# Designs tried in a protein design chat: VHH binders against D-aminoacyl-tRNA deacylase (GEK1). Part 28

Target 1, 317 residues: D-aminoacyl-tRNA deacylase (GEK1), of Arabidopsis thaliana (Mouse-ear cress) (q9zpq3)
Amino acid sequence: MVTLIVATTADPASINPAAALLAMPGWTAGPILPPDIKSFSNKQTRVIQHDRSIVKEDDLDLRWEEATGEVVDEVIFLSRHTAVSNRPALTVHPIGVLHLKDGESPPQGGKPGWAALPSTRIGPWFRLLKKMAEAHGLVPEFEITLEATHHGPITNKPTMFLEIGSTEEYWKRQDAAQVMALLMWEGLGLGGSEEVGKWKSETGKRKVLLGIGGGHYAPRHMDIALKDDIWVGHLLSGYSLPMEDPTQTKTTPGENYIGGNWRQSIKAAFEATKASFPGGEILAHLDHKSFKGWQKKAITEFLAEESINVGKPNDFT
Short names: E, the ipSAE of ESMFold2; O, the ipSAE of OpenDDE; V2, 0.75 times the mean of E and O plus 0.25 times the DockQ between their complexes.

## First folded at step 14 (VHH)

Design u04 (from t01 with S56R; framework vhh_gocatamig_d2; at its last look DockQ between E and O 0.72; V2 from the best seeds 0.62)
Fold by ESMFold2, look of step 14:
Parts: structure tokens; C-alpha cells; sequence
Structure u04 (fold): chain B 317 residues (1-317), chain A 122 residues (1-122)
């Protein structure tokens, strides 16, 4: 019923877009969520502001429902992005901690082997963000990109992160914050126009990208996501697909066994994607050049065993 | 095609030296952090040394002062100079690359090489 937008007051890449959005018409004060989380309401949208780490605040969707009686339909987190390159970026991504096995401690929230329900808005909002960033003079200074699935917190409803990166100078950029606010304003239809990226099971193009392989910024999958009307689910980079090289094992009771958590990662991501896109045609898109031959063979055989359809770039039409 | 190709492994006596090289292709090398990991048979893979995109380095305690990691962005290569080798340094050495390190310092490696064997034996 409601869209929950989550901001952290100590993070300029989070609170500044939230503040820019709240400066637009139609906001009223809402309830305080325990322990002391302030909220604001506009139509079906709820903005909450808290001073704790976003990745430590599990189940905010369920906690909202408990406190208010309102059902949460989706969660959007506003956060900073860090990059090894330190280059400026505006990013969109789903969340999950697919590389860890039961009992391992996630470094940034979530739980081992878990993939959140991906927001249906990831693809459409990525495309809208790119257009808005271009129109507002942020390109080429800021890269506009997806990120592969990573980290928490734990959520129970469709979720995505919107981030500004990648250093303190850029986290504080007010023009970037304004573009993120405009994305949310337009994307949620708060100004009266039709919202963007809501899944409607019997209308339009229904092909849903499940990204398999590649680097953190998913460049091969991003090429697909830029196509008109393509929906985006989970994006599994190489770090979400731990595979043990069979030539490096000392003894193997099963000679063709490829160890590592990669099967479980693909299965969890597929099931979460399927759950977010009822009736959708999910197509696994492989970044072939990111895999060694033995990895690619194992993955394609597993996809076939699980009846997960593979899509080549031209299948996304 | 993304590739990380290690070379320079071999058999060496204790106290000897080796230089490992890792040639990278298929990604923008200067945007990545690189690392060397090692794994002895039956043991867990462990970080040996890492180097950021800006050249800052990290070493495991047992190799500090003996090993030096370096990178050459013009050649898309990362190196591990190993001096004063000990029998305990025997392992397969792997090159790894990442473009994302989270706020906790956890490193998300997308790419791994096939490894090069280093044997330190009398």
C-alpha cells in the first residue's frame, strides 16, 4: 500500500536527497516509528529518517506495518556509494548476500545466502535516472550505472538502493541530490503524472533480466537494461558466484562436482526475481567473457537443470 | 575476455627469491584494486598482499618485510616480489581483482586467476 523511502541523517548522500524531496509540495508529518524514527507522508509515499546505519536496520517494512497498520509495498533506500576508483556515480541496485554460507557473518547486513525481492523499478528508474542526469548536466562527470546485488539490510518487500558516490565531495553534491529527488518525485508520480516502474502483470513487455557474471557495475547487463521496456531483477557479479576450480582440488569423490556456493546463489536470485515479477519471462543473461570455460559450462548446465531460460542480447525485445 | 594470468612460480630453496606476475585484460585496470592470495593443499585460501588503485598496500603479518606488491598500470600488471622464502610459503598463488570494497573494508573480488605454484623445498 505504501512506498517506504529510508534515509540516514548522518549520510549526506542519503539525507540530502531526502531533504530535497521533502522540500517539494505535499508532505505532512507522520508517526514516529520506534525507537525514534521520524516520518513524513505524501500520498502513498512515506519517508523515514533515522540516525543509525541503514544496513543494521532490518525489517523496517514489517516494523512500519506494526507501528502504523499500513502495509508496505516496497522499500527504497538512499545511501552513499564507495568505489575503488573514487569516480563520481549515481547508482541503482538490488540487495542480497549471496556469496556467504549459513553461519558466516555478513559484513554489511543481510543474511547468508539471502536475496531480497528486487524492486520492479530498478530497470525503469535506471533509465529515467540516466535521462535526468543528462538533462541536468551531471553527465559525463557522474557515471550513471547499476550495481550488482550486494549487502543488506534484511527486507521482506521489493527493495532497491539509490546511491550517490563516491567520495565525501560527491556525497555532498546538492545537484546530484536534487536529481535523485526528481527521480523519486517523477518515478512515484507525486506531482500527478503516472508513476514509473510498477509491475502490471498483463501489460507491456514482460521480459526480466537476471544478470549472471561480470563485475560489480554489471556493464554487459547494463547494456541490456538500457533497452526499452526491459525489467531488471538480480544482478550476480563474480563475487556472488563462488566456484571452486576443479583442477585445484586434491581429491574429489565426484569427479564433475564444482564446489562453491554458486548454485545456491543463482537459485536464490532467480526465485526472488520470479517472486517480484509474477507472470514475467525471466531470462538469465550471461556475461560470457567473465567466465572461464569450465565455469560457463557448469552454469549453463545448471540453468538448464533448473529450467531457467537463457537470454542472448537479441532475446530482450 | 576478462583474464588474470599468473606467472613466475616454481621450485626454489629456502632463503631464495621469486617474482610473481599477473597480467590482466578485459577491464579498466586502473579502476581496480589487486591482491595476491595463496592456498596450500587442504588449507584455506588467505590474503597475502593487496594494492589499491592509488598504490596503497596491505600485507599479512608473516610476509611483511619479505614480500612487496606493486602494480604497473601501463602494462596492466600486478607483481609480488617474494624474498627470504620459507617452506611455509609453499602454495598456489592467485591474483584477484575488485572494483568494490564496502564501508567495513570487506573486498568483493569478481575475478580470479588460475594460480601459479610456488614450492619452497630443500
Amino acid sequence: as target 1 above (317 residues)
Amino acid sequence: EVQLVESGGGLVQPGGSLTLSCAASGFTFSDYALAWYRQAPGKKRELVAGISSGGRTVYMDSVKGRFTISRDNAKNSVYLQMNSLRAEDTAVYYCAATEYIDESGYTYYDYWGQGTLVTVSS
Scores: ipSAE 0.702, ipTM 0.872, lowest interface PAE 1.3, mean pLDDT 91
Fold by OpenDDE, look of step 14:
Structure u04 (fold): chain B 317 residues (1-317), chain A 122 residues (1-122)
Amino acid sequence: as target 1 above (317 residues)
Amino acid sequence: EVQLVESGGGLVQPGGSLTLSCAASGFTFSDYALAWYRQAPGKKRELVAGISSGGRTVYMDSVKGRFTISRDNAKNSVYLQMNSLRAEDTAVYYCAATEYIDESGYTYYDYWGQGTLVTVSS
């Protein structure tokens, strides 16, 4: 079983972290993944580099398995991050395309309504990244943040993205790249230390955060994710929860049905999270501030109907 | 609670002017890019104008030179000044807010207003 790290050859935020990681000891050249994707091997870690957009290469996990016979446990993508604020940032996040309806074409890969399995490492590595960034003097210049689920490519195994942002200047930052490399090195135990973020059903706290609501960076969910031993699944921003205002769409008096694909979105995210964390206690956390009263009510009722447990910040302690 | 509340819509004659306002609350306004969208009957919603957190603006081609988007962070408000209005500008106008754009410039809006109707007719 191997971890697959995916980098591109065109994105500096992918190139530099990969290069920094590969500069560390223990790497050897691996097989070429057809048609021309280079690979490198270190213990149970594989690094692959392709020259296309990182969101356009689908099923790399399955492709690797078919080509090499190795089972892929998880996929880690290295990429750049863009932000409205243009602020420096290091980010960790799951992927999926929950904001689109069937028939729509995703601008950033994936498929409509799809949620990838979230890597179990999202929470632990977020915390580790924060510590490393602080130790290496990147904070407070760089914000360390989680991101909501919002793009592809299509994967079949637990997945996360590691991103450097938020402008070209920062995509090229070598100190940031080094920290990302160290994160992967330490997180995967390549240096001989214990790996970080491997899911074990027998030990530790098993509470898994499913974030519902908020903006793209979900600060209220991040506050929970900073707690020790908290695991993180999907984070659903407001744009992933399309809800129709009942005051505008009601055709029949007295009906309280709220249209939109928000139910399917929550369900898909929940199921994917559940699959990644077998035996875990999934707790949905609502960013109450981000919702209108009628939205909050609808979501709360739906969660209850689906037997999805709701947690307040103190429930994650 | 997050809110975006549009105002200023109404009936106006061709060639007339109208100013739309959107008052925001419940989030850090200064960190967000803002936009006006419009949707005419039977048509898809389209971007009319956008303004970044830093004040950079973008316009759809058909409104360039006629419409001006601006923001006032102290008032948590975004505006759309519409001049030389045409019949084809008739639509429901929506205010939207986002803190994220992808590398291709695609924007994910977390918050939307309820919309305000603008009707341009003689």
Scores: ipSAE 0.486, ipTM 0.776, lowest interface PAE 1.3, mean pLDDT 93
ESMFold2 (binder alone), look of step 14: mean pLDDT 82; pTM 0.823

Design u05 (framework vhh_surovatamig_d1; at its last look DockQ between E and O 0.53; V2 from the best seeds 0.48)
Fold by OpenDDE, look of step 14:
Formats: sequence, C-alpha cells, structure tokens
Structure u05 (fold): chain B 317 residues (1-317), chain A 123 residues (1-123)
Amino acid sequence: as target 1 above (317 residues)
Amino acid sequence: EVQLVESGGGLVQPGGSLRLSCAASGFTFSDYAMSWVRQAPGKGLEWVATISGSGGSTDYVDSVKGRFTISRDNAKKSLYLQMNSLRAEDTAVYYCAATEYIDESGYTYYDYRGQGTLVTVSS
C-alpha cells in the first residue's frame, strides 16, 4: 500500500514543496506513469509529477494501481491557493463538487454531486501544520486554515489537498514550501517517526467532524478541528448547500418542503466521511450563525431523519 | 443571521443610470470582499464586479468597465453599484454577494448572497 503525492510541473506552489520533499533522503526514481508522468519512491510514499492542471488529471490512484500493481491508500495533492483577499495562507482540505447540480460542468474538475473520500490526515495534519508553521516563523504572516469541499479532480481513494496561497509571491515562498515538505515528511513517517493521522478504529478518540455551513474557510469548524484527537471529514460551506426559500417558491400550500440539492449534498458528504472513517463517530457540526432560521430548521430535521448525529463544540472534547 | 438585502433596481431606458444598494448584516462586513453578480433571463449567474474588504481594490467584468462602479461603506455595512450608460444586455436580477475565494479560472465562490433586485433596461 502506498501514498501518492501528486504535484504539477507548472505550479510553483506544487513544484517547490515537491522539490523540497524530494531533496530529503531516501528517494529513488520510480516508474513512469503513462504517458509521461515521472515518479519517485521512498518507502511507502510515491511522488508523481505531471504537466497538466492538477484538477484535470482524474483517477490517478486507479491509474497508478493499474500501472504498477501497488494499492493506493491515499492521495495528497500539492497546489496553489487563491483568495480574493490575497491573504498569505497554508491550507488543508478535502475535495468534492457538492455545489453543482447534475448536468453542470465543473470548472475545477470533479463531477457534480460528488464527494471524495476525505483523507483521515486532514485534522491531524492541520494541527501539525499549524505547529510547524509557528515553529518556523511563518505565523502570523501566513494563516493556517482549512477549506471547504469545492473542487476535483476525481479520485477513488481518501484524498486531501495541501495548498500555499494566496498570490504568486507567496506561491513561490521557499520557507512555506519547506514547511509543507516537512509536514509530509513527518506526517508520513518518512524519517522514521510515527506517521500522523492514520486511522485506527481501536485506538484513541474516534470523533469525526462533519462541518455544515459557514464560509469557505469555515472558522467555526476550524475551532473544533484544533482540538486534540479530532478527525475531520468534509466541510460544507453555504454555497454547497443550495436551499430554496419556501417563501419564494410556488409550493403547494401547507407543505414545508425546502427545495434544492442541499439534502443530496449533505448525504454525499456524510457517506464519504463515513467510508473514510470506519467505526468512527461522525458528528455534524452546524455553523448556526451562517444559516437563516428556516435553513437551520430544515437541516436539523434532515439530519435527524438520516440518523446523522449532531454535535456542539463541547461534544468534541 | 446573515442578511444581504439589495435595492435600487427598476425599469430604465437605454443610456440611463441606476444605483444599486446592498445592506449587509449578521457578519463582519469589512472582512469580506463583496461582489455584484447578475442573472439574465435564461442565462447563468454572471460575475459583474468585486471590491476588496478595505475598498482599496476593485475589479469588473469587461462588458461593464467604464460604465459601472462598485463601492462600499464599511461603517454602514453597505455595498453599492453605480450603473451608467445602461444597455439592454444589462437586464438581469442583480445580487449582492460576499465571497472569500476565487479560483484560478475566475470562478467565484460566494458564501452569502441576497435575494436580488431586478434591473430592466428597455426602450
């Protein structure tokens, strides 16, 4: 079983972290993944580099398995992050396209209504990244943050993105790249230490956060994710929860049905999270402030109908 | 509770002007870049303009450059869109939106969006 680290050859926020990681000891040249994707090997870790957009190469996990016969346990993508605020940031997040309806074409890869399996390392690595960034003097210049689920590519195994942002200047930051490399090095146990974020059903706390609501950076969910031993699945921002206002829709009188694909979105995210964390206790956390009263009510009722447990911040202690 | 309430829409002749307003509440207004987006009949959502949290930077879709001006008043938690030289093609429901994230392709993710105000440009 191997971990795939996927980098591109055109994105500095991908190139630099990959290069920094590959500069560490123990790497050898690996097989070429057809047609021309280079790879490197170190223990149970593989680094692959392609020259296309990182969101356009689908099924790299399956492609690797087919080409090499190795089973892929998880996929880690290295990429740049962009933000309207241009804020310096290091980010960790799951992927999926829950904000689009069937038939729509996603501009950033994936497929409508799809949620990838979230890497079990999201929570633990988020915390580790924060510590490393602080230790290396990147804080407070860089914000360490999670991101909501919002893009591809299509994957079939547990997946997460590691991103440097948010401008070209910061994509090229070598100190940031070094910290990302160190995160992967330590997180994967390549230096001989214990790996970080491997899911074990029989050990430790088994609470898994499913974030519902909030903005793209989901600060209220991050507060929970900072707690020790908390695992993180998908984070669904408001834009991934399309809900139709009952007062604006011509619904049958007396029916309190809330239209939109928000139900499918939550269900897909929940199922993917559940699949990544077998035996885990999944707790949905609602960012209450981000919802209107009728939205909150609808979501709460739906969660109950689906037997999805709701947790408040204190339930994650 | 987050609220964005648009106003100022209406019927105007080609070449005319309108000023849209958006009143925000329930979130830290100054922390968000704010945008106007619009949806014409039978078309998808189109980005129109964005202004940074501080108001120091603005960006516009090419078709409205030189005609539209986005501005904000953080003390009043208000967003504005001055629309001059209006054209028939500007007919749409205009939405006020708060966003934190734009992807590299220019696709914008909006955390919050209002109910919209209709702008009709017709002779």
Scores: ipSAE 0.297, ipTM 0.663, lowest interface PAE 1.5, mean pLDDT 92
Fold by ESMFold2, look of step 14:
Structure u05 (fold): chain B 317 residues (1-317), chain A 123 residues (1-123)
Amino acid sequence: as target 1 above (317 residues)
Amino acid sequence: EVQLVESGGGLVQPGGSLRLSCAASGFTFSDYAMSWVRQAPGKGLEWVATISGSGGSTDYVDSVKGRFTISRDNAKKSLYLQMNSLRAEDTAVYYCAATEYIDESGYTYYDYRGQGTLVTVSS
């Protein structure tokens, strides 16, 4: 089991949590990856630091394997977050590029129509991060939140991003960096305790949240993710569900289906979630209030067509 | 319930003016950047203009610069588009859209979009 943690040297929200983690016991220098990526090892964990864009360096899991012979089992990226509100935040999210059509060039890596395998740790680490942030006096100053699925890079193993936001002042906050380091330390079991969020380590509830709709910070899906023993897969905001308004397209000769890539987005997110949670009960949770009637009808019919179960909040108990 | 309700569309002669409004509810309006996007007959969506949450920053597609003005009133939770010197090519359904996240490249992610209001510029 190898966990690859990726940091970039130019981003204080990335390099500072990595440095805080590397200051803890047990790290040794590891191999240098092409072109000149430094690495460090501690038990099952490998930290790499590079100076290029974190969202555009594709296939780091495979590149590690090619350079070292070690199979990577999951990838965790450390990055900065930006928000229109500029409010401070600590965030956790899966990655993918479901808001773009085939052929479009993504500005933040990945590829159109693709969703990475979500890390099984997203739900459990979101809850652990909230607990740690509270214990270390970061709440309510920092919001602790999930983000909807977005951006790259391209990865081939279960992936998540851990981010500090949302402005330069907060990207540099050392107390936030320390909390992220403690999250990784405890979550990966590096101090000797049992790790958090491994799918095989959970034998009771097997319900997995697939979020459908809402805004970027998915507040209705976060209410579900805060429940004990709930696993979190992909979270599709409205921007990942491009739906063409039939009122404006009803003049198209002979067509009466709802256009846009929303079906492909749901299917890609569902299949990636299913692949990360073998044997899990995936429940699609709809943010009904973010959809118009024609959207809700189309989505619920498609979910039934694909045999994807819908979960109301009480179905996640 | 999240709502974005556009109004003010209609038939206008070339060279004329029109003012679009969008009433927002169901989210914290000032946390969102607001945009106007349009869809001409048989075409895809085209970005027209964006205004920051505070209203302090605006940007426009080149084809409307100097003719269109985006504005917002956070107290009224309203977005506006003043359109002057209208041309036939401005004929489209105009949507207001709300964005909570803009990435490092400046790419705008539309979380919510209204039903639209039709603007027809014809003699």
Scores: ipSAE 0.628, ipTM 0.840, lowest interface PAE 1.7, mean pLDDT 90
ESMFold2 (binder alone), look of step 14: mean pLDDT 82; pTM 0.824

Design u06 (from t01, 19 letters changed; framework vhh_8pnl_2; at its last look DockQ between E and O 0.67; V2 from the best seeds 0.64)
Fold by ESMFold2, look of step 14:
Structure u06 (fold): chain B 317 residues (1-317), chain A 122 residues (1-122)
Amino acid sequence: as target 1 above (317 residues)
Amino acid sequence: QGQLVESGGGLVQPGGSLRLSCADAGFTFSDYAMAWYRQAPGKERELVARISSGGSTNYADFVKGRFTISRDNAKSTLYLQMNSLKPEDTAMYYCAATEYIDESGYTYYDYWGQGTRVTVSA
């Protein structure tokens, strides 16, 4: 079983961390994936490099297995991040396209209404990244943050993105690339230390954050993710929770059904999170201030109907 | 983040003007791209105008030339100046904010106001 790290040669925020990782000991040339994707091997880790769009290159995990016979355990994508603020950031996030319904076209890969299996390493590596960035003098210049679940590509195994943002100047920063490489080196145990963030349902804290509401950088959920030993699943910001204003829709008399794809979004994210964390205690954490009263009422009623437990911050202990 | 709050809607005659505002003192507006959307009863929500964090604007074809979107980052306020109003402009108007726009230009709005009603009738 292998960890697949995916880099894109045209993206400095992708290829530079990959190159920094490959400069560390133990790498050898691996097989070529069709059509001509280079690979490199170190222990259970495989790095692939290609020149195509990372968010549109679907099923790389299955394609690796077909080409090599090796079963992929997880996929880690290295990518650039853009932000409206243009402020520098190092980010970690799960992927999915939860806000779209059947027939709609995803803007950056994936498929409508789909949540990938979230990598179990998201929480632990976010905390490790924050420590490493601070130790290497990148804080406060770079913000170290999660991102809410978004975009593709389509994957079949636990997945996360590691990103450097947010402009060309910062995408090219070699000190940031080195910290991302160190994160992967230590996190995967390539230097001989114990790896970080593998799910072991029989030991340790088993509480798993499912984030509901808030902004793209998940500010309320980050408070939870910074707690010791908390696992992180999907993070549904407002754009993943489309809810139709009931005053502007045609509804049957006496009915207060709230339209939009928000129910399916929550259910898909919950099921994918559950699948990545067998035996885990999933707690939905609501960013209450991000919801209008009618939205909060609808969401809390739906969570209760689906038997999805709600966690207050103190429940994550 | 706090809640976006729209104001300035109301009843106006055809050909008249209104100025909509959207505010939230808890936002650092320079971190956000903003937009106005509208929704008439029974219709789908539609984009009216967008403004980038740096002030670049884009308008829906149906309102170009009549409406002007602007922002005042120091006051954390978004504006929509609406001139030459027509009955077809009758709708609930919502402001929206995003801190993330992908490489394709797709906007991921996380924050929406409650809306302010604009009614254009004689």
Scores: ipSAE 0.693, ipTM 0.860, lowest interface PAE 1.2, mean pLDDT 90
Fold by OpenDDE, look of step 14:
Structure u06 (fold): chain B 317 residues (1-317), chain A 122 residues (1-122)
Amino acid sequence: as target 1 above (317 residues)
Amino acid sequence: QGQLVESGGGLVQPGGSLRLSCADAGFTFSDYAMAWYRQAPGKERELVARISSGGSTNYADFVKGRFTISRDNAKSTLYLQMNSLKPEDTAMYYCAATEYIDESGYTYYDYWGQGTRVTVSA
């Protein structure tokens, strides 16, 4: 079984971390993935490089399995990050397109209503990245943050993105690229140390965070993710929870049904999280400050109906 | 509680003016790009105007200089000054906030207001 690291040659925030990683010892040239994707091998890790859009190159995990016969355990994508604030940032996040309904075309890959399996490494690597960034003097210039689920490509195995942001200047930062490379090196145990973030259901704490609500960077969920031994699944920001205001859409007095695709969004995220963390205790955490009263009520009731456990910050200990 | 609350809508005659406000509660207003959207009955929601965190503005083609979007970060308030209003401007007007935009230009709005109704009629 192998881990795929995916880099795009045209993106400095992608190819520079990959290059920094490949500069470390133990790498050999691997097979070409049809039609022209270069690869490199080190132990159970594969680095693949293509020149297509990172968010639209679908099914790389299956393609690799078909071409090489190797089973893919997980996929790690390297990419640039953009932000309204243009602030320097290093980010880790799962992927999916929960904010779109059937029939809509996603602008950044994936498919409507789809949630990828989240990599089990999201939480542990987020914490490790923060420590590494601090140790290497990138903090406080760079913000270390999680991101909400919001784009493709389509994958079939556990997946996460590692991103450098948020402008072209910072995409090209070599010190940031080096830290990302080190994260992958240490996280995957390529240097001989124990890998970080491998899911073991028989040992340790088994609490898995499902974040519901908040902004794109989900600071309140992130506070929980900073706790030791906390695992992280999907994070659903406000844009992934389309809810219809009952005061505007309902014609029948007394009706309390809340329209919108928010139910299937939560369901998809929960199921994907559950699949990535077999035997784990999934706890939904609500960003209460991001919800209107009627939204919070609806979500809480739905979670109960679906037998999804709700956790407060103190439950993640 | 993170909320956007619109105000200022109402009934106005063609050629008249309205000033919409959107007040922030619960998030860091200055870090967000803001926008006004509108939705007329039976039509899709459409962008009216956008303003970046730094104050850069963009307008829909139908605005044609009639509307001005602005923001006051100290008051955590977004504005839409609407002049020379037409019957075609009749709609529910929504404010929205985002802290993220992807490379394709697609905007992910974390927060939406409840809307304020604007009716332009003789």
Scores: ipSAE 0.563, ipTM 0.798, lowest interface PAE 1.0, mean pLDDT 93
ESMFold2 (binder alone), look of step 14: mean pLDDT 79; pTM 0.795

## First folded at step 15 (VHH; framework vhh_gocatamig_d2)

Design v01 (from t01 with T28Y; at its last look DockQ between E and O 0.80; V2 from the best seeds 0.62)
Fold by OpenDDE, look of step 15:
Structure v01 (fold): chain B 317 residues (1-317), chain A 122 residues (1-122)
Amino acid sequence: as target 1 above (317 residues)
Amino acid sequence: EVQLVESGGGLVQPGGSLTLSCAASGFYFSDYALAWYRQAPGKKRELVAGISSGGSTVYMDSVKGRFTISRDNAKNSVYLQMNSLRAEDTAVYYCAATEYIDESGYTYYDYWGQGTLVTVSS
């Protein structure tokens, strides 16, 4: 099995980390993935580089498997990050398009209602990234953050994005690129150290965070993710939980049904998380402050109906 | 609890003016971009105006020169000054907040207000 690292040739936040990683020892030229995607090999890691939008190249994991016969166990994408705050940031996050319903066109890849399998490395690498960033003097200039699920491309294997943000100036930062490269190097054990974030079902029941609610950067979920030994699945921001206000949609008094695609969103995220963490204990964490009373009630009831366990921050210790 | 509460809506004659306010609470307001959306009967919700955390603004074409979006971080509020109102401006107006935009500029709004009705009629 191999780890597939996907980079583009047009995005400096992709180019620079990839280049920094490839400058490290042990890389050799790999096969060309049709039609023209270059690759590089180091142990069980493959780096591929294409010249298209990173969110538009679908099924790279399957395409690689078909072309090479190698089984892809995870995909890591390198990309730039944008934020309204324009603050420097290094981010780790799963992908999916949970906020869209059937028939809607994703603005940034994926397919409506789809949740990728989250990489098991999200939590551990988030923590590792934070440590590395601090050690290399990127903090406090750079914020180290998680992101909620929100875009493509389509993948079939556990996936995460590593991103540098949040403006063009910072996309080009070489020191940030170096830290990202080191993260991959250390995290994947390419230097001989033990890899970080590999899931082993045989090691016992471990707690996996499913974040529900909050903003895009989900600070309250992030607080949990900073704890040691916490695994992270999907994070569903408020925008991924479309709920219809009952005061506006109720046709019949007494109905407790809350419309919107929020149920499907939670289910998709949960199932994907479950698939990535076989044997894990998935605990949904609600950002209570981000919800109205009726929203929280609806979500809580739904989670109960779906037999999804809810965890408080202390339950993740 | 996160809240966005719109106010200032009402009935106004064509050519009139109205100022909408949105008071926010429960999140770090200064890090968010704010927007006003509107939804007319039988129509889709549409972006009217947006303002970044840095104060950059965007407007839909039909309201350019007539509407002005502004924000007051000290008051955790966003405003929409609407001048020269037209019948076609009749809609429920919503304020929204986001801390993220994608590479294409697509905005993911985490929080929405309940809306305030603006009716422009003679």
Scores: ipSAE 0.411, ipTM 0.738, lowest interface PAE 1.6, mean pLDDT 93
Fold by ESMFold2, look of step 15:
Structure v01 (fold): chain B 317 residues (1-317), chain A 122 residues (1-122)
Amino acid sequence: as target 1 above (317 residues)
Amino acid sequence: EVQLVESGGGLVQPGGSLTLSCAASGFYFSDYALAWYRQAPGKKRELVAGISSGGSTVYMDSVKGRFTISRDNAKNSVYLQMNSLRAEDTAVYYCAATEYIDESGYTYYDYWGQGTLVTVSS
């Protein structure tokens, strides 16, 4: 069972953390995957480097398994982050394309209505990254944050993205790259310490955050994710919850049907989260202030209909 | 509570003018890009104009030279000045906000207003 780390050779926010990790002890050359993807091995970890857009290179986990016979346990992508604000950030997020209907083209990989299995490491590594960034003097210059679920590529195993943002100057920052490499080194236990973020439903807290609503950086859900021992699944920002305003449409839905893909988005995110956390207690946390009254009512009723438990902040214990 | 509240819609004659306003609250306005969209009866919603956090603007072709988007960060507001209005500009106009635009230029809007109706008729 191996952990696959994916880097893009042309992206400094990707290749620089990978290079910093590969400079640490214990790496050996691995197989070359078609068409010419180089790889490196250290214990359970495999780093691959490719020259294509990271969000469009589908099924790298299955392709690794086919080429090598090694079963992939999880996938970690190293990438750059962009932000409207241009503020520097180090980010962690799950992937999926929940806002699109069948037949629509995804803007950055994935497929319509799909959510990947979220990495179980998202919560624990977010908290570890925050501590490391603080200890290495990157805070307050860099914000350390989660991002809501978005984009591809298509994967079949638990997946997360680790990103450096948000402009060319910051994508190239070697101190940020070194902290990301240290996160991976310690988080995967490559230096001999115990790894961080493996799911163990038999010990500790089993509460898993499913974020519903809010902005791209999940501000209300971040309060929950910072709590000790809380696991993080999918985070659905407003853009993943398209809801059609019934007062403006004046259509004749069934019994007060509210259109848009929001039901399917929540269902897909919940099922993917459940699949990554067997035996876990999934709690949907609503960013109440981000919803109009009719949206909140519809979402709350749907969650009850689907038997998806709602968690208030104090329920994450 | 996050809110985008549009105002300034109404009935105007062809060739007339209107100014739409959108007042925002519940998020750090300066970090967001803002846009105006419109939806005519039976038509798909379409982008009219957008303005970045730094003030750069984009417009759909049919409104260039007639419409002007602007923002006032001190008032947490975005505006659409609409001049030389035509019958085809009749629509419900929506304000939208995003803090994330991907590298392909695809915009991930988290928040939408309720809309304000603009009717252009003789």
Scores: ipSAE 0.702, ipTM 0.870, lowest interface PAE 1.3, mean pLDDT 91
ESMFold2 (binder alone), look of step 15: mean pLDDT 82; pTM 0.819

